# VHH binders against Aminopyrimidine aminohydrolase (tenA): the designs that were tried, part 4

Target 1, 224 residues: Aminopyrimidine aminohydrolase (tenA), of Halalkalibacterium halodurans (q9k9g8)
Amino acid sequence: MSFAASLYEKAQPIWEAGYNHPFVQGIGDGSLEKSKFQFFMKQDYLYLIDYARLFALGTLKGNDLQTMSTFSKLLHATLNVEMDLHRAYAKRLGISAEELEAIEPAATTLAYTSYMLNVAQRGSLLDLIAAVLPCTWSYYEIGVKLKGIPGASDHPFYGEWIKLYASDEFKELADWLIQMLDEEAKGLSSKEKAKLETIFLTTSRLENEFWDMAYNERMWNYNG

## First folded at step 21 (VHH)

Design z140 (from z138 with K57R)
Fold by ESMFold2, fold request of step 24:
Structure z140 (fold): chain B 224 residues (1-224), chain A 123 residues (1-123)
Amino acid sequence: as target 1 above (224 residues)
Amino acid sequence: QVQLVETGGGLVQPGGSLRLSCTASGFKFSSYTMNWVRQAPGKGLEWLSRISSSGSRISYADSVKGRFTISRDNAKNTLYLQMNSLQPDDTAVYFCARSFAYWGYSETYFDSWGQGTQVTVSS
């Protein structure tokens, strides 16, 4: 069994809970209230900015020119393709570009993005990959599962989300990160692998916190 | 060690057909977008067709649309190009090439290439 496959198996209780979360199920069956998806889209915009920063760090930390080039292209695609799609989608949901630029992070968003950036900045390329892979991989799996629900991909609001994350673009990105993880993990001790597992499981848990934050439209646990 | 090996080229009369194959090894074939590219004598590279990792997204250059069909068999790690209605200006070395779909929707970058197979359309 590859190292990535072992992480996948260990994460299954966490990822299954995410798939079964009312937010995710509501996207699939169309029952999710629009306000909850709007909240998600605002916080996800902030997430995507820091997701792009992770690819910038991957460019810096790459061990050869091909790896650096791939991360550079991922950075470009995130900033100039995925975020354009996100802005257009947000506009259809009634969220202006000005609102997106003014959004402040919820506590969960801040914790998630700060954790990933801290791990990536302080650690190796492999620590960065372990941090970012669960969101990429689990989003693809959720997209595929929801696409299998009759009528889900035709929903006027949520269908586009499902189709985007079930796409070969996200499959190929997840697969590339998986291959990088397995290649870079060759020769690591069991202690080094345990550290990567902790990172992988932590961002998997933060993904579920993100679903829960969006479902409850929660900025902070108190009103400051 | 990425390897891409094209086969199926040869001499064919105008109006004829050929099926090219590209056998992949040294990487997970099902994780990549695959392309066919050709180079005619004295000319630059011409992108012909692209098929995403699952086969769900297929694109063709206008010069071959309707005549060429790209397909893949992920279980056999093989990419195919069915070429029909071949004409003398289809004479070229044909390469399969690996790319990555997330890099861009309309832009194709290649990170690995085969050695190519010669296709000659002549009477």
Scores: ipSAE 0.321, ipTM 0.687, lowest interface PAE 3.1, mean pLDDT 91
Fold by OpenDDE, last read:
Structure z140 (fold): chain B 224 residues (1-224), chain A 123 residues (1-123)
Amino acid sequence: as target 1 above (224 residues)
Amino acid sequence: QVQLVETGGGLVQPGGSLRLSCTASGFKFSSYTMNWVRQAPGKGLEWLSRISSSGSRISYADSVKGRFTISRDNAKNTLYLQMNSLQPDDTAVYFCARSFAYWGYSETYFDSWGQGTQVTVSS
């Protein structure tokens, strides 16, 4: 059993809970309130910005030119292509570019992205990969599952989202990260693997928090 | 190490057909989007066609649309290009190129290719 496979197995209770969350289920059956999805899209915009920064760190942490180059390409693609696509999608949902640029991060968004940036900055390339992989991997699985629901991918608001994350391209990125993780994990100690597991499960849980944040349109847990 | 080996090139008359093959090794072929590209003498690299890892998404350059067909067999680690109605301006070295996938439906870039196979279309 590969290291990534072991992490996947351990994360299943978390990922299952995420899939069964009313936000995700609402996307699948079309019952999710539009405002909740808009909240998600706005916060996800901020998330993606920090995600791009993680790719930059990937270039920095890379141990060879090929790895560095790959992360550089991911960085470029995220900043110069994906961000535009996100803005376009948001616009179709009634969120203007100006609104996106004015968005403040919710507590969960701050927690999630700050955690990833922190472990990536302080740790190794594998720490970075372990942090970002749950988002890519779990979203693909969610996308595929939701796409399997009749009519879900044809939804006027949510269909595009489902198709995006269920795409081969998205899976291919996940596969690359998995491959990187497995290849480099072969020489790791039990302690090092345990650290990576903790990171992987933590960001998996943070994904669920992100769903819940969006579903409740919650900026802060305590408003005073 | 990553290896891509193109075969099937040759000399054909205008209007003729060829089928190119690309055999992949050294990586999980089924996890990568693959492409066909070509380079004619004195010209730059030209993208021709792309096929996603599962084959569910296919695209073609306008220059070859309707004439060329890309396909893949993941069980055989092989990429194919069926070329019909070949013209003299199709003369080039044809390469199989692996793409690295990006977030979403964005454009991909090549990170590996083979030595190529020569295709010559002439009367």
Scores: ipSAE 0.682, ipTM 0.845, lowest interface PAE 0.7, mean pLDDT 93
Fold by OpenDDE, last read:
Structure z140 (fold): chain B 224 residues (1-224), chain A 123 residues (1-123)
Amino acid sequence: as target 1 above (224 residues)
Amino acid sequence: QVQLVETGGGLVQPGGSLRLSCTASGFKFSSYTMNWVRQAPGKGLEWLSRISSSGSRISYADSVKGRFTISRDNAKNTLYLQMNSLQPDDTAVYFCARSFAYWGYSETYFDSWGQGTQVTVSS
């Protein structure tokens, strides 16, 4: 069993809980309230900005020119293409560009992106990959599963989201990250692998927190 | 080591057809978007066609649209290009090239390609 496969297996209880979350299920059956999805899209915009920063760190942490180049391409694509697509999608959902730029991060968003940025900055390339892989990998699986639900991909609000994450392009990114992880993990000690596992499972849990945050439209857990 | 080997080129008359093949090795072929590109004498590289990892997304350059068909067999690690209604302007060295697509990014990046196969269209 490859290292990535072992991580996948260990993360299954978490990912299953995420898939079964009312937010994700609501996307699939179309029952999710639009306001909750709007909340998600707004916070995801902030998430995406920090995600781009992670790609920049990937270039910095890369051990060869090809890896560095790939992360650079991802960075470029995110900043110059994905952000525009996100804004366009948000607009179709009734969220203006001005509104997106004015969004404040929720506690969960801060926790999630700060954790990834911290781990990536302080750690190795593999630490970065371990941190970002759960969102890419799990979102693809969610997309594919939801796409399999009759009518789900045709939903006027959520269909585009499903199609995006179920796309070959998104799969190819996940596959690339998995391959990178597996190749580099071959020479790692048990202790090093354990560290990566901790990171992988942590961001997996944070994904679930992100779903729950959106579903509850929760900015802060504590409002004194 | 990533390897791509193009075959199927040759001499054909105008209006003729050729089928190019590209055999991939050294990487997980089914996880990559693949492309066909060509280079004519004295000209730069021209992108012709792209096919996503599963084949669900295909695109063509205007210059070959309606005449060329890209396909792939992931089980055989092979990329194909069916070329119909060939014209003298199609004379070039043809390459298969691996790329990485993300978020539908329109710019084509190639990180690997083969030695190419010569296609000559002449009466």
Scores: ipSAE 0.667, ipTM 0.839, lowest interface PAE 0.7, mean pLDDT 93
Fold by OpenDDE, fold request of step 24:
Structure z140 (fold): chain B 224 residues (1-224), chain A 123 residues (1-123)
Amino acid sequence: as target 1 above (224 residues)
Amino acid sequence: QVQLVETGGGLVQPGGSLRLSCTASGFKFSSYTMNWVRQAPGKGLEWLSRISSSGSRISYADSVKGRFTISRDNAKNTLYLQMNSLQPDDTAVYFCARSFAYWGYSETYFDSWGQGTQVTVSS
């Protein structure tokens, strides 16, 4: 069993809980309140900005020109293509560009993106990959599962989201990250692998927190 | 150890057809977007067609749209290009090229390609 496969297996209870979360299920059956999805889209905008920064760090930490180049392409695509697509999608949902630029991060968003940026900056390229892989990998699986639900991909609000994350682009990115992880894991110590596992499972849990944040439209856990 | 091997090229009359094949090895073929490109004598590299990993997304250059068809068989690690209604200006070396696509970004750079196969269209 490859290292990535072992991580996948260990993450299954977390990912299953995420898939079964009312937010994700509501997307699948169309019952999710629009305001909750709008909350998600606003916070996801902030998430994507920091996600792009992670790709920049990937270029910095790359061990060869091809790896550096790939992360550079990912950075470019995120900043110059994905952000525009996100803004366009948000607009169709009644969220203006001005609202997106003015949005403040929720506690969960701060926790999630700050954690990834922290482990990436302090650690190796593999720490970065371990941090970002659950998002790409689990979202693709969720997208594919939801796409399999009759009528789900045709939903006027959520259909585009389902199609996006079920796309070959997300699959190919996940596969590339998995390949990178598996290839380099062959030379890692048990201690190093344990660290990567911790990072992988932590961001997996943070994904679930992100679903719950959106479902409850929760900015802060404590408001005083 | 990525390897791409193009075959199927040859000499054809104008209006004729050819089917090119590209056999991939040394990587997980089903996880990559693949492309066909060509280079005519004295000209630069020209992108012709792209197909995503599952085949769900396909695109063509205007120069070959309606005449060429890209397809893939992931079980056989093979990429295909069906070329119909060939013209003299289609004469070139044809390459199979691997790409890494993200968010539908049109790749202008490829990370791997084969030795190419010569296609000559002449009366």
Scores: ipSAE 0.740, ipTM 0.869, lowest interface PAE 0.6, mean pLDDT 94
Fold by ESMFold2, last read:
Structure z140 (fold): chain B 224 residues (1-224), chain A 123 residues (1-123)
Amino acid sequence: as target 1 above (224 residues)
Amino acid sequence: QVQLVETGGGLVQPGGSLRLSCTASGFKFSSYTMNWVRQAPGKGLEWLSRISSSGSRISYADSVKGRFTISRDNAKNTLYLQMNSLQPDDTAVYFCARSFAYWGYSETYFDSWGQGTQVTVSS
C-alpha cells in the first residue's frame, strides 16, 4: 500500500463526516440557503489567496526544475484563472468585487490558512504537500459524489461548483500531489510518516470546520 | 522513467488516412492530459489536439478540426490520433506529449515528449 493510500484510509472517518455535513449535502440536494453559500464564497476567496502562497512556497522548495516549474504554473493558474472564475461566480451570487476585497477572515479561515502556511514555511516540500493535499483530494471526492446525485449538476447556483471540483483538471492536480507525496516519502521512518499523517489529518479536520463555519455563517464564537 | 512511443506514421497519398498511436509507460497515464503536436520541415512546433485524463474534454487546433480525431484508451495506456483527408501541408513529425492542466488553464505546457513519427503526404 502506498503512503498516500494509507493516509486516505485513515482520513476516511473525517472525510465522510465532511461529505455528510449539512453544508455539503445542501449543495448536492439544492437545499442549502444562498446566504450560507455566499458566506462560504467570501471566506473561500481569502483561502484561495493563501492557497496561492502555498504554491509559491512549493516553487521555492521544489527539488528539481520540473517540480519548481509545475508549482509555478499552479501558482499562476490559481492567481489568474481560478480567482477570476471565483470572482465571476461570486458576482453571479450577488457578491461584488468590492465586497470580496473588504472581507475579513473568520476565526476558522484564519486558523486553517495560518496552519498551512506555518507548516509549509517551517517544513519541507513534503510537509507542504501533506498540508495542502486533503483540501484538493477531498474536494474532488466530494465533487464526484455530489455529481452522482440526480439533478445536482444542473442546479442554477450549485451545479457549477459540483462540475468544477469533479473535473479532470482537479483530479489531475490531486493525482500529481499524491504522486509527489509517495515519491518524497520513499525511505521515511514510521516516525517521519506519523508527523506527515498528523499534518494531513489536521487539515482534513480544518476542512470540516470550514464547512461548519460556512453553514453557521460564523465569524467568531465569542465576540462576533 | 516516462516513455512515450509514437507509431503509425508513414507515406500516404493526399486525401488518405493514417492512425497514429502513442504508447505510454513509466507513469500513471490516466492521471494526465495528453496532446498531439507536430513540426513541419523548417517550421516551429504546432499544437494540434488535447484530451483530458478521462477523455471528457477534447480540443483541436483550427487547422485540423473536422479531419483529426484524438482519443485515448486508459486501460491500454495508449493515445490515438485518427487523421483523415490528409493534405501535403500535414507533412511533419508528429509527437505525443504529456501535459498538466489545472482549473481549465488553456495554455498547454509539455513535460514529456516522444521521439516522434514521420508523416509524409505526397503523390
Scores: ipSAE 0.398, ipTM 0.745, lowest interface PAE 2.9, mean pLDDT 91

Design z140 (from z138 with K57R)
Fold by OpenDDE, fold request of step 24:
Structure z140 (fold): chain B 224 residues (1-224), chain A 123 residues (1-123)
Amino acid sequence: as target 1 above (224 residues)
Amino acid sequence: QVQLVETGGGLVQPGGSLRLSCTASGFKFSSYTMNWVRQAPGKGLEWLSRISSSGSRISYADSVKGRFTISRDNAKNTLYLQMNSLQPDDTAVYFCARSFAYWGYSETYFDSWGQGTQVTVSS
């Protein structure tokens, strides 16, 4: 069993919980309130900004030119293409570009992106990959599952989202990250692998927190 | 190591057809977007067509649209290019190129190439 496969197995209880979360299920059956999805889209915009920074760190941490170049491409694509697509999608959902730029991060968003950036900056390329892989991998799986639900992809609000994450682009990205993880993890000690596992599971849990945050439209847990 | 081997090139008369093949090895072929590109003598590299990992997304350059058809067989690790209505200006070395498709970036960057196959269109 590959290292990535082992991580996948360990994360299944978390990912299953995520898929079964009422936010994700609501996307699939169309019952999710639009305002909750809008909340998600706003916070996801902030998430993507920091996600781009992670790709920049990937270039920095890369051990060869090809790896560095791939992360550079991801960085470029995120900043110059994906962000525009996100803004366009958000606009169709009634969220203006100005509103997106004015959005403050929720506690969960801060926790999630700050954690990834922290482990990536302090750690190795593998730490970075372990941190970002759950998002890409699990979102693709969720997308594919939801796409299989009759009518889900045709939903006026959520259909585009489902099709996006079920796309070959996301699969290919996930596959590349998995490959990188497996290749670079060769020769690692048990202790080192345990660290990567912790990171992988942590961001998996944070992903669920992100769903819950959006579903509850929760900025902060304590408001005083 | 990543390997791509192009075959199927040759000499053909204007209006003729050729079918190129590219056999991939050394990587998980089904996880990558693949491309056909060509280089004519004294000219730069020209992108022709792209097909996503599952084949669900296909695109063509205007220069070959309607004449060329890209396809793939992931079970055989093979990429194909059916070229119809060939013209003299299609004369070039044709390459199979692997790319990482993320928001269309695969149009400008290819991380792996084959040796190419010569296509000559002449009366």
Scores: ipSAE 0.728, ipTM 0.864, lowest interface PAE 0.6, mean pLDDT 94
Fold by OpenDDE, fold request of step 24:
Structure z140 (fold): chain B 224 residues (1-224), chain A 123 residues (1-123)
Amino acid sequence: as target 1 above (224 residues)
Amino acid sequence: QVQLVETGGGLVQPGGSLRLSCTASGFKFSSYTMNWVRQAPGKGLEWLSRISSSGSRISYADSVKGRFTISRDNAKNTLYLQMNSLQPDDTAVYFCARSFAYWGYSETYFDSWGQGTQVTVSS
């Protein structure tokens, strides 16, 4: 069993919980309230900004030119294509670009992106990969599963989201990250692998927190 | 270790057909978007066609649309290009090129390609 496969196995309880979350299920059956999805889209915009920063760190931490180049391409694609697509999608949902730029991060968003940036900056390339992989990998699986639901992909609000994450392009990214993880993990100690596992599972849990945040439209846990 | 080997090129008359093959090794072929590109003498690299990892998404350059058909067999690690209605201006070295797509955006630059196969269309 590959290292990534082992992580996948360990993360299954978390990922299953995420898939079964009413936010995700609501996307699948179309019952999710639009306002909740709008909340998600707004916070996800902030998430994507930091996600791009992670790719920049990937370029910095790459151990060879090809790895560096790939992260650079991902960075470019995120900043110059993905963000535009997100804004366009948001606009169709009634969220203006100005509104997106004015959005404040929720506690969960801050926790999630700050954690990833922290472990990426302080750690190795693999720490970075371990941190971002759950998002990419789990979202693809969710997308594929939801796409399998009759009519889900045709939903006027959520269909585009489902199709996006179920796409080959998204899968290919996940596969690349998995490959990177597996290849580099071959030379790691048990201690190092344990660290990566912790990171992987942590961001997996944070994904669930993100779903829950959106579902509850929760900015802060404490409103004193 | 990544290797792409193009075959199937040759000399053909205008209006003729060729089928190119590209055999991939050294990487998980089924996880990559693949492309056909060509380079004619004295010209730059021209992108012709792209096919996503599963084959669900295909695109063509206007120059070859309706004439060329890209396909893949992931079980055989092979990419194909069926070229019909070939014209003299299709004369070029044809390359199989690996790329990476992200969020519907295809890489501008290819990270791997083969030695190419010569296609010559001449009467």
Scores: ipSAE 0.707, ipTM 0.852, lowest interface PAE 0.6, mean pLDDT 93
Fold by ESMFold2, last read:
Structure z140 (fold): chain B 224 residues (1-224), chain A 123 residues (1-123)
Amino acid sequence: as target 1 above (224 residues)
Amino acid sequence: QVQLVETGGGLVQPGGSLRLSCTASGFKFSSYTMNWVRQAPGKGLEWLSRISSSGSRISYADSVKGRFTISRDNAKNTLYLQMNSLQPDDTAVYFCARSFAYWGYSETYFDSWGQGTQVTVSS
């Protein structure tokens, strides 16, 4: 079994809990309250900014020119394509440009992005990949599963989200990160692999915290 | 290592048709976006068409839209370009190229290329 396949299997209880979270299920069956999705879209905007920073760090930490080039393209696409699509989608949901510029990170958003940036800055390219891969991979898996629900892809608000994350763009990105992880993990000790596993599972758990944050529209528990 | 081999080029009369094939090896073909690009004599590279890894997204340059059809068979690791209504200005070396399809295909970036196949449209 490949290293990435081992991580996938170990993460299944966490990813299944995420798929079954009321936020994710509500996207699939159309029952999610619009305000919760708007909260998610606002926090996800901030997440995407730091996601782009991870690809900038991947460019810096790349081990050869081809890897650096691929990360630089991912950085460009995140800043100039995905974020433009996100702004357009937010506008259709009634979120103004002024609101997007005024967003403060919720506690969970800050914890998630800070963890990934800390791991990526302190660690190797592999540490960065282990941190970012669960988001990309699990979103694709969720998108594919929700697309299988009759009528879900045609929902006037949530159908676009489902189609986006079931797309070949996310499949290809996840596949590339998986291939990088498996190639660079060859010859690593069990201790080194255990460190990568901890990172992978931690961001998997933070993803579930992000769903829960959005569902409860929670900025801070004790600072309203 | 990555190998892309184009076949199916040749001499064809104006108004004729050709089908180009590109056979891929050394990588998981079904994980990548594939492209056709051409280079006419004395000119730079011209992107023609793109097809995503599952085939769910296809795009064409205006110069070939309606005349060329891109397709792929992931079971055979093969990319195709059906070219109809060929004209003398379609004369070029045609390359298949591998790319990365993160978001909307707004970028033209290729990390691997074939050696190309010559298409000549002449009476």
Scores: ipSAE 0.422, ipTM 0.750, lowest interface PAE 2.7, mean pLDDT 91
Fold by OpenDDE, last read:
Structure z140 (fold): chain B 224 residues (1-224), chain A 123 residues (1-123)
Amino acid sequence: as target 1 above (224 residues)
Amino acid sequence: QVQLVETGGGLVQPGGSLRLSCTASGFKFSSYTMNWVRQAPGKGLEWLSRISSSGSRISYADSVKGRFTISRDNAKNTLYLQMNSLQPDDTAVYFCARSFAYWGYSETYFDSWGQGTQVTVSS
């Protein structure tokens, strides 16, 4: 069993809980309130900004030109294509560009992106990969599962989202990250692998927190 | 080592057909978007077609739409290009190229390709 496969198995209880979350299920059956999805889209915009920064760190941490180049491409695509697509999608949902630029991050968003940036900046390329892989991998699986639900992909609000994450592009990205993880993890000590596992499971849990944040439209747990 | 080997090229008359093959090795073929590109003498590289890892997404350049068909067999690690209604201006060296497909930039970035196969369309 590959290292990535072992991580996948360990993450299954977390990912299953995420898939069964009422936010994700609501997307699948179309029952999710639009305002909750809007909340998600706004916070996801902020998430993507920091996600791009992680790709920049990937270029910095890369050990060869090909790896560096790939992360550079990811960075470029995120900043110059994905962000525009996100804004366009948000607009169709009634969220203006101005609103996206003015939004404040929720506590969960801050926790999630700050954690990833921290482990990536302080750690190795593998730490970065371990941190970002759950969002790509789990979202693809969620997308594929939801796409299999009759009528889900045709939903006027959520269909595009489902199709996006069920796409081959996301699968290919996940596969690339998995390959990188497996190749670079060769020769690591048990302690180092344990660290990567912790990172992988942590961001997996943070994904669930992100679903719950959106479902509850929760900026802060304590408002004073 | 990543290897791509193109075959199936040759001399054909205008209106004729050819089927190109590209055999991949040294990487997980089923995890990558693949492309066909060509280079004619004195011209730059021209992208022709792309097929996603599962084959669910396919695109063509306007110059070959309706005439060329891209396909793949992941079990055989092979990429195909069926070329029909060939014209003299299709004369070129044809390459299969691996790309990292992300947000529609797969046509711009190729990280590996073979030595190519010559296609000549002439009376």
Scores: ipSAE 0.754, ipTM 0.874, lowest interface PAE 0.6, mean pLDDT 94
Fold by ESMFold2, fold request of step 24:
Structure z140 (fold): chain B 224 residues (1-224), chain A 123 residues (1-123)
Amino acid sequence: as target 1 above (224 residues)
Amino acid sequence: QVQLVETGGGLVQPGGSLRLSCTASGFKFSSYTMNWVRQAPGKGLEWLSRISSSGSRISYADSVKGRFTISRDNAKNTLYLQMNSLQPDDTAVYFCARSFAYWGYSETYFDSWGQGTQVTVSS
């Protein structure tokens, strides 16, 4: 069994809980209230900015020119393709450009993005990969599962989300990160692998907190 | 080491057909978008077609739409190009190339290339 496959197995209770979360299920069956998806889209905009920063760090930390080049292209695609798709989608949901410029992070968003950036800045390329991989991999898994629900891909708002994350392009990103993880993990001690596992499971849990934050439209539990 | 080997080229008369193959090794073929490109004598590289990792997304250059068909067999690590209605201006060296197509981004980047196979269309 590869190291990435072992992480996948250990994460299954967490990822299954995410798939079954009312937010995710509501995307699939079309029942999710528009306001909850709007809240998600606003917080995800902030997430994507820091996600792009992680690919910039991957470019810096790459072990060879090919790896650096690939991360550079991921940075470009995130800033100039994924974020354009996000803005267009937000506009269809009634979120103005002014609203996007004014967004402040919810507590959960701040915790998630700060954790990933701290791990990536202080750690190795492999720590960075372990931090970002659950987001990429689990989104693909969710997209594929939701696409299997009759009529889900045809929903006027949520169908596009489903098709986007079930795409071969997103699978190719996940597969590349998995291959990098497995190649770079060869020869690591059990303690080094346990550290990577902790990172992987932590961002998997933060993903579920993100679904829950969006479902409850929660900025802060106590608002000051 | 990534290796891409094209076969199936040769001499064909105008209006004829050829099927090119590209056998891949040294990487997980099923994880990559694959491309066909060609270089005619005295000309630059021309991108022809792209197929995503599962085969679910395919695109063609206008110059070959309706005449060429790209396909892949991930179990055999092989990329194919079926070329029909060949004309003399299709004469070129044909290359398969590996790319990374994150988010359907249309900019062409090829990180690995084959050595090419010659296709000559003449009477």
Scores: ipSAE 0.349, ipTM 0.720, lowest interface PAE 3.4, mean pLDDT 90

